# VH-VL binders against Beta-1,4-galactosyltransferase galt-1 (galt-1), part 24

Target 1, 206 residues: Beta-1,4-galactosyltransferase galt-1 (galt-1), of Caenorhabditis elegans (o16374r189to394)
Amino acid sequence: KMSICVPALFGNGYDAKRIVEFIELNTLQGIEKIYIYTNQKELDGSMKKTLKYYSDNHKITLIDYTLPFREDGVWYHGQLATVTDCLLRNTGITKYTFFNDFDEFFVPVIKSRTLFETISGLFEDPTIGSQRTALKYINAKIKSAPYSLKNIVSEKRIETRFTKCVVRPEMVFEQGIHHTSRVIQDNYKTVSHGGSLLRVYHYKDK
Below, E stands for the ipSAE of ESMFold2; O stands for the ipSAE of ESMFold2 at other seeds; V2 stands for 0.75 times the mean of E and O plus 0.25 times the DockQ between their complexes.

## First folded at step 12 (VH-VL; framework fv_spartalizumab)

Design z6 (from x5 with light chain S32R; at its last look DockQ between E and O 0.57; V2 from the best seeds 0.62)
Fold by ESMFold2, look of step 13:
Structure z6 (fold): chain C 206 residues (1-206), chain A 120 residues (1-120), chain B 113 residues (1-113)
Amino acid sequence: as target 1 above (206 residues)
Amino acid sequence: EVQLVQSGAEVKKPGESLRISCKGSGYSFTDYWMHWVRQATGQGLEWMGIIYPGDSYTNFDEKFKNRVTITADKSTSTAYMELSSLRSEDTAVYYCARHDYDTGYPLDYWGQGTTVTVSS
Amino acid sequence: EIVLTQSPATLSLSPGERATLSCKSSQSVLYRINNENYLTWYQQKPGQAPRLLIYWASERESGVPSRFSGSGSGTDFTFTISSLEAEDAATYYCQQYYDYPYTFGQGTKVEIK
């Protein structure tokens, strides 16, 4: 019913703890498939073992992806390729697909509602192909894992220019990481959700 | 500092309507939920409804659903609660209260209360 | 609708004694995703708005004395004043934020003898 596309997991300094938290939290929320795009040559041994574990347990689909260049601008174009591939993998298969990074979490506001129930409500109008909402940056005051989502914070900032999307993949022609660029037909809609029912948290380092 | 300032006390007759304002200051008005809670004399607290000014989402206790309207004016940082078809049972102190959902502080700041008397 | 039932209705104790208040929920208010209970405790003195004391069932709000504490999970919650002071005479309410409507308990009045 729901999937997540993580369009790029690149770079030195990522650790297995963060990806474990991401996968376990989202599995608890009812995410059925997580697609992770990474250059496996860049991964340390701990990260490789962690990703293999989840891939072997069918919680993730790990896709090896290598950019030919590492210059300014190439990073964004490579991410458009992974976003497009992930969109197509979900078209006709998954009802709702989220596009976010491993340190970003979609959560329902009403705690008696599942994530699926919340998203289904936001897409009740059958012409809506995409919902986007603003990131909320959280700077934790004390050490905590994102798993608890216990937000004792020294700083909170809402960024309306940076949004993350959940889509009905069959209704989207072209997807970015912060917006739906194009729906498949003129009468389908992309809408902004103001945060009353669905939140997206981006956790910063302490 | 955070403040919620409510409009003044009112005396009403049954069948009339009530409109209470709650002006928030010292915080980002659109980032916080605003609750409305009432308390009859000698009674407990009764949750009435909520608004998220950021997208105008509202929810109400079913008890009030056909009689209550909650709105917000972002330009003045003011929330409003209207209660129609007043009855003597609506005599109470009415509070607005702020909720920071993201940090887990449910009702951290309260207005001073608005005393409303509905008498036949 | 989630019903919160507080007991006792009134508690009359001497200064220095321990006060123990109960709040029982008709449904669990534990959100298993973040493992937090969406339950709060407020203090209200006559003529005043309620004051937040405890959130997430057990976390003290800033400036709240350490003699106030909360515990419990799921459906059963306890609020404790470890050594009563005269200024603690008030009515104490629990509230849940798990599901709409965000209901309150009926209150426990604490009196100092």
Scores: ipSAE 0.675, ipTM 0.854, lowest interface PAE 1.2, mean pLDDT 84
Fold by ESMFold2 at other seeds, fold request of step 14:
Structure z6 (fold): chain C 206 residues (1-206), chain A 120 residues (1-120), chain B 113 residues (1-113)
Amino acid sequence: as target 1 above (206 residues)
Amino acid sequence: EVQLVQSGAEVKKPGESLRISCKGSGYSFTDYWMHWVRQATGQGLEWMGIIYPGDSYTNFDEKFKNRVTITADKSTSTAYMELSSLRSEDTAVYYCARHDYDTGYPLDYWGQGTTVTVSS
Amino acid sequence: EIVLTQSPATLSLSPGERATLSCKSSQSVLYRINNENYLTWYQQKPGQAPRLLIYWASERESGVPSRFSGSGSGTDFTFTISSLEAEDAATYYCQQYYDYPYTFGQGTKVEIK
């Protein structure tokens, strides 16, 4: 059982085909529920219709969220609120929860293994509450809707300042965008995965 | 610019151990897998194992599990393959090869090969 | 372990002829998430390391002449040299990178007559 938390979807950087690609690719990988936080009043009609379609078909849970005025760091605190809400929605319900944006995909390295099998292996130690791994920026030429996992690249960039997490929700007390801040017990672990078995790609058009 | 330079040819006797180095240059050593592949005279290519220097993850063909050790030294950008309890059938050319997983090009650059002869 | 079987073992052809090489996998190497086949073709000339030609079963590596192509999906793959040139005399190997160990086929030797 796996879920994704998308802490904030903002406005004019994504079109409906990116949303369809995100939801469909992750469903194929075994993600059972995607939680999306957005201010629906600020979405264009195509995006709103697309999100409503997936919400009505129980593929996503759409949470209407109005971010406070974006000045002097208010943006970050608004994202922390959505991350905390999503963590709590999954506690006691979901085995593994991912925290990432629409243009970011967690991918198993060994192609014969499913995402669930890969994550289960990384969490074999029952004291592990979260796994984090470095975000890889890929400027890929996109040929079709499912293309995000086929990397014909014009530029590859390794970014070490950002990581993304997958967690056992019941073992996490405080979750951030890039790390687990606290686990619920001091003998539970937050570990950093070096990328040999699991990768997360950030795709940009151009 | 990418270059993989292997250590020189070796002559060994049965029962001895082999250690081959592969120094990578012109790329970020910790961001690419390094494979080891061998080829006996007149035979095909045989995959031996892999290391990801970024987190030291390794995997080996089961055929070699108890005899092969693959390591990497990040500070010198050098991978090593050690094969113990050598037999005459271990006579081969040994290659290291780089793997860019993110772009799907498994073995885009190869070392020059290290000829190893195992004979009494 | 995924076994790759190449045929024929040897192919002797004249310049200008089409060479067709087969690689058959004991298990599918198609990754259903992105619909790509994790199969690669290499060329190896005597005394040299292998050279990457084709990846994802059909994508030509940069600098590889257009006469080389690959096709197929799942378990059945074909490598074609559309008009054989003298310098194409070599052994050609397929390799899968779907599951460990990342096995090679046994090779097809292409000879010029």
Scores: ipSAE 0.669, ipTM 0.850, lowest interface PAE 1.3, mean pLDDT 84
ESMFold2, look of step 12: ipSAE 0.648; ipTM 0.843
ESMFold2 (binder alone), look of step 12: mean pLDDT 92; pTM 0.930
ESMFold2 at other seeds, look of step 12: ipSAE 0.663; ipTM 0.851
ESMFold2 (binder alone), look of step 13: mean pLDDT 92; pTM 0.929
ESMFold2 at other seeds, look of step 13: ipSAE 0.652; ipTM 0.840
ESMFold2, fold request of step 14: ipSAE 0.656, 0.633, 0.618; ipTM 0.844, 0.830, 0.830
ESMFold2 (binder alone), fold request of step 14: mean pLDDT 92, 92, 92; pTM 0.923, 0.920, 0.924
ESMFold2 at other seeds, fold request of step 14: ipSAE 0.619, 0.643; ipTM 0.828, 0.833
ESMFold2, look of step 14: ipSAE 0.667; ipTM 0.852
ESMFold2 (binder alone), look of step 14: mean pLDDT 92; pTM 0.930
ESMFold2 at other seeds, look of step 14: ipSAE 0.611; ipTM 0.829
ESMFold2, look of step 15: ipSAE 0.617; ipTM 0.828
ESMFold2 (binder alone), look of step 15: mean pLDDT 92; pTM 0.931
ESMFold2 at other seeds, look of step 15: ipSAE 0.664; ipTM 0.842

## First folded at step 13 (VH-VL; framework fv_spartalizumab)

Design q1 (from z6 with heavy chain Y105W; at its last look DockQ between E and O 0.69; V2 from the best seeds 0.60)
Fold by ESMFold2 at other seeds, look of step 13:
Structure q1 (fold): chain C 206 residues (1-206), chain A 120 residues (1-120), chain B 113 residues (1-113)
Amino acid sequence: as target 1 above (206 residues)
Amino acid sequence: EVQLVQSGAEVKKPGESLRISCKGSGYSFTDYWMHWVRQATGQGLEWMGIIYPGDSYTNFDEKFKNRVTITADKSTSTAYMELSSLRSEDTAVYYCARHDYDTGWPLDYWGQGTTVTVSS
Amino acid sequence: EIVLTQSPATLSLSPGERATLSCKSSQSVLYRINNENYLTWYQQKPGQAPRLLIYWASERESGVPSRFSGSGSGTDFTFTISSLEAEDAATYYCQQYYDYPYTFGQGTKVEIK
């Protein structure tokens, strides 16, 4: 019913334990497939083993992808290919697809509702092709190994500079990193969700 | 310092409408849910409804949903609860209370309460 | 609708005694994703708004004395005042915030003999 596209995994701020937490918590929320795009040559051995484990257990699809070093005048164009590839992998197969980084979590606000039930409600109008919501940054004081969001001790910090999307893949013509650029038909809509029913959190160290 | 300041006490007749304001200060008004809770004299707390001022989403206890309207004015950081077709049973103290969902802290700050008497 | 049933209705105890209050939920308020119970305890003194004491069933709010504690999971919850003081005379309410409507228990009145 639901999938996640992680269009790029890179940078020294990443920890194998964060990958474990991301995959396990999203699986508990009903995410059935996670697509991760990375340059595997640039990963350390611990990260490679972790990603291989989940790939072998059919929880993720790991896609090797190299971005050019020289990107003068090309801000996010290199990621458009991974976003487009992931969109196409899900078109006609997955009902709802999320586009986010591996340390970002979409969660339902109403605790008695699953993520799927929440998303289905937001897309009850059949002309809605995507939902965009503000990313909220939560500074974690302590990052631990447990597979639970409650074990991340945080001081509240709310940042709304970026948004993240969940889409019906079959209704999107062009997807960006932070927005849906085009829907396939003019009568289809993109909607900004204000956070009352669905939130997306980014957890960061320090 | 977080404060919730409610409008003053009211005396109403059956069939009239009630409108209570709750002004929030000392925090980002649009990032927190606002609940409305009432309490009849000598009775327990009764949850009435909620608003998220950030997108105006509301939810109500079923027994009020045809009589209650909850709104928020972002520019004045003020939430409003309106209750129509008043009955003597609506005599109560009405509270607003703030809810911080992102940190898991429920109703951490409460207004001072608004005493409403409905009598003929 | 989730119904919260508190017992006893009234406790009358002497200073220094242990007060134990029960809150039973008609449905589980445990969120499986983070394994937290969405249950809260409030204290209300006459003529005042309620005061938050305990959230997530067992976490003490800042500035709340350590004699107040909460425990339990799923449907069965307990609130304890380990050594009762005169200022603890109040009515105590549990509330769930797992599903709408966010119902309260009917309250337990704690009196000092």
Scores: ipSAE 0.554, ipTM 0.804, lowest interface PAE 2.0, mean pLDDT 82
Fold by ESMFold2, look of step 13:
Structure q1 (fold): chain C 206 residues (1-206), chain A 120 residues (1-120), chain B 113 residues (1-113)
Amino acid sequence: as target 1 above (206 residues)
Amino acid sequence: EVQLVQSGAEVKKPGESLRISCKGSGYSFTDYWMHWVRQATGQGLEWMGIIYPGDSYTNFDEKFKNRVTITADKSTSTAYMELSSLRSEDTAVYYCARHDYDTGWPLDYWGQGTTVTVSS
Amino acid sequence: EIVLTQSPATLSLSPGERATLSCKSSQSVLYRINNENYLTWYQQKPGQAPRLLIYWASERESGVPSRFSGSGSGTDFTFTISSLEAEDAATYYCQQYYDYPYTFGQGTKVEIK
């Protein structure tokens, strides 16, 4: 009923420990499937082994994705292609789909509510196809343990240009990296959530 | 320097309405929850309700739902709590308190309290 | 709603003694995602606003003396003052912030003999 699309796993910004933390924490939150797009040739042995483990155990769907060129403009459009592919994989199958990177977590504010209950409340209006909210940048506190939802430092302000979305995939025609560009019908809408019920944290290493 | 400054003491009659202000300074007012808590003389702390000024979301203890209104003015960084149809049992010290959700801390800064007496 | 029951209601001790306060929750306040208990301890002296001492059941707020500590998980929580000082005479409250309404316990009054 909930899935996550990770549109690109590029370069050395992520290691196997971060992937384990991401998958395990989101599984505890009720995420049933995580779609990961990566260039298999750019993965080190530890990363490859970790992704294979979770793929073999049906926790993730791993999609091999290699850009034909290495220009920055092509890379950006390549990410949009993975976002579109992932949206289509979830249309008619998944109720709510999140689009975020491995160092970003959607977190319910009310701790007695599950992530699913929180998202369901935000989508109780049946015409809402997408919810977006601003990232909150958090410095990681724990150096060698799984990422914690304990918050140790926040940025001085919310970055509004860098937002993340959760969508009803069947209602979205065109999804971007940080927004929903189009819904499928005139009476469906995208909304911006102010953070009172759902937070999204971008965890960065020191 | 984080500060929460509340409006002054009030004396009210039964049936009147109460309105207390709480001005927050030294922090990003719209990024933190504001709680309202009261304490009758010689009694414990009683949670009344909460507002998130960033999107105006509110929640109240059900016992106050029909009588309490909590609002915030972003331009003055001030939260307000209104309690209608006052009774003598509403005599209490009323506190505002900040909740720093993003750092994981609960009520870390409290206002000085507003003493409200409801008597004929 | 989650009911917090504190015991004892009053604790009368001499300076230097160990004070042990209990807070029992009607429902678990453990959030399994981050493995933290959403339970807080406050100190309140007469005429003052409450002061935050302990959050996440066991984490001491900055500037709080090391003689104050918290422990427990799920539904059973303990607050301890290891060596009681005269200034510790106060009422201590637990509060949960797991579910609305964010209820307080009824308080434990600590008196110095």
Scores: ipSAE 0.599, ipTM 0.819, lowest interface PAE 1.6, mean pLDDT 83
ESMFold2 (binder alone), look of step 13: mean pLDDT 91; pTM 0.933

Design q2 (from z6 with heavy chain Y105F; at its last look DockQ between E and O 0.75; V2 from the best seeds 0.67)
Fold by ESMFold2 at other seeds, look of step 13:
Structure q2 (fold): chain C 206 residues (1-206), chain A 120 residues (1-120), chain B 113 residues (1-113)
Amino acid sequence: as target 1 above (206 residues)
Amino acid sequence: EVQLVQSGAEVKKPGESLRISCKGSGYSFTDYWMHWVRQATGQGLEWMGIIYPGDSYTNFDEKFKNRVTITADKSTSTAYMELSSLRSEDTAVYYCARHDYDTGFPLDYWGQGTTVTVSS
Amino acid sequence: EIVLTQSPATLSLSPGERATLSCKSSQSVLYRINNENYLTWYQQKPGQAPRLLIYWASERESGVPSRFSGSGSGTDFTFTISSLEAEDAATYYCQQYYDYPYTFGQGTKVEIK
């Protein structure tokens, strides 16, 4: 019912522990499949072994890709290609698809509700094709694993202008990194969610 | 730095409505939840409801359903709680309190309280 | 809705004694995704707003003396004042924020003999 697209994984800022945390926490939240796009030639041995383990256990789908150019502007357009590929892999198969990086987590605000229940409520209007919400940065002391959800926040939070999306793949024609660019029909909607029911966190390790 | 300043004490008659304001300062008003909690004399704390000013989402204790309205004015950084059809048992001190959901600190700053007396 | 039951209702102790307060929840307030308990402890003195002491069942808020501590998980929680001081005379409340409504316990009044 739910999947995650990770449109690009680079070696910067990610290690094997972060990958394990990401996959395990999202599996606990009910994510059934995670699609990961990476240039496998640039992964260290530990990350490669970890990703292979989860791929062999059918928790993730690894997609190897190579970008011949790495300037930030060109990198962004190459990442849009992986986003489009992942959207198409989920169209007609998955009810809700999240687009985020490994250090970003969508979480329900109401702890007695599952992620699926929360997302289903946000999409109760059948004309809604996507929801986006502001990314929240967390700078915290981490006392134990899992690193992303079990911490004590000790520093000022800075809200940014970046947003992340969850979509109904069958209703989206063109998906961006931070927004849905086009729905398949004019009467379908893209909606900004203000954060009362669903949050997305970007975790920093202090 | 962070302050929550509530409107002053009120004396009401049964059947009237009350409306309490809570002005927040020293923080980003729309990024924090605001709770309303009351306490009758000699009694415990009673949670009434919550608003997220960023998108106006609200939730209330069922016992106040149909009598309570919680709103926020982003331009003045002020939350409001209105309780209608007042009864003698609504006599209490009413508090607003800030909640930073993202940091796990539920009610870290409280207003000074608003004493409301409903005399029949 | 989740009911929090505190005991005892009143605790009368001398300075230097250990105070132990109980808060029992009708449902678990442990969120299994992050393994945190969504339970807080507040101190309230007459005529004042409550003061946050403990969050996530066991984490002390900034500026709270080390004699205050919290423990427990799931449905059973304990608040302890290791060496009671005269200024600790107050009513102590637990609150859960796992599910709406975010209920409080009825309070434990701590008195100094």
Scores: ipSAE 0.604, ipTM 0.823, lowest interface PAE 1.6, mean pLDDT 83
Fold by ESMFold2, look of step 13:
Structure q2 (fold): chain C 206 residues (1-206), chain A 120 residues (1-120), chain B 113 residues (1-113)
Amino acid sequence: as target 1 above (206 residues)
Amino acid sequence: EVQLVQSGAEVKKPGESLRISCKGSGYSFTDYWMHWVRQATGQGLEWMGIIYPGDSYTNFDEKFKNRVTITADKSTSTAYMELSSLRSEDTAVYYCARHDYDTGFPLDYWGQGTTVTVSS
Amino acid sequence: EIVLTQSPATLSLSPGERATLSCKSSQSVLYRINNENYLTWYQQKPGQAPRLLIYWASERESGVPSRFSGSGSGTDFTFTISSLEAEDAATYYCQQYYDYPYTFGQGTKVEIK
């Protein structure tokens, strides 16, 4: 029913604990398929072991890729390629597909509703192919807590410059990292969701 | 400093309509939910409804569905609650209250309250 | 609709005594994803707006004295004033913010003898 595409996991940016938290929390929310694109040669050993563990246990689909041509300034094309590949893997397979990074989480606002129930409501109009909402940056003082969806206690900073998308993959022709560039037909549409029902958080380290 | 300032006390007759304002200041008005809560004299708190000014989403207790309207004006940072077809049991103090969902602080700031008396 | 039932209705105690208030929910307010209970406690003194004391069932709001505490999970919640002071005479309400409508308990009035 729901999948996540992580279009590029660049090396050294994450410790293994954050990967574990990402996979486990999203599985609890009902995400059934997680696709992760990375160049494994550029990952440290702890990250490789963690990703291999989840891949071997069928919790994720790990896709090793090389950048097109050479790495001489074409990183946008690399991101477009992995996003497009992941979109196509989900077309006809999954109902809703999220595109986000490992430190970003989609969460429902109404706690009595599951993530699936929440996004199903946002796509009730059958002409909607994509929903996007602003990314919320949450600052916190570092105490002793692990990174989690509740661990922000002292400080709030919200910036909405970036957005993240959930899509019906069969209705999208061209998908970007932060937007849906083109839907399949002119009468289908992309919608900006203002945040009353679905939030997207990016947890900033200190 | 966060402040919620409500419109003044009102005396109404049965069948009339009520409109209370709540002006928020000292915070980003569109990033926080606003609740409406009332309290009859000597009784408990009663939740009426909510608005998210950022996208105008609203929800109401079914008890008020056909009588209550909640709106917000982003340009003045002001929320409004309207209650129609007033009855004597609508006599109460009406509060607005701010809700910070992202940081886990439910109704952290309250307006001063608006006393409404409905009498013939 | 989630119904919150508070007990006792009135609690009359002497200064320095321990006050224990109950709030029972008709259904769970525990959110399994973050394991937090979406339940709050407010203090309301006569003629004043309510004041937030406790959120997530057990977290004390900034500036709230340490004699106030909350505990419980799921459907059963407790609010405690460890050593009652004269200024604590008030009505205390629980509220859930798990599901619409975001209902309140009917309140417990704490009186100082």
Scores: ipSAE 0.676, ipTM 0.858, lowest interface PAE 1.2, mean pLDDT 83
ESMFold2 (binder alone), look of step 13: mean pLDDT 92; pTM 0.927

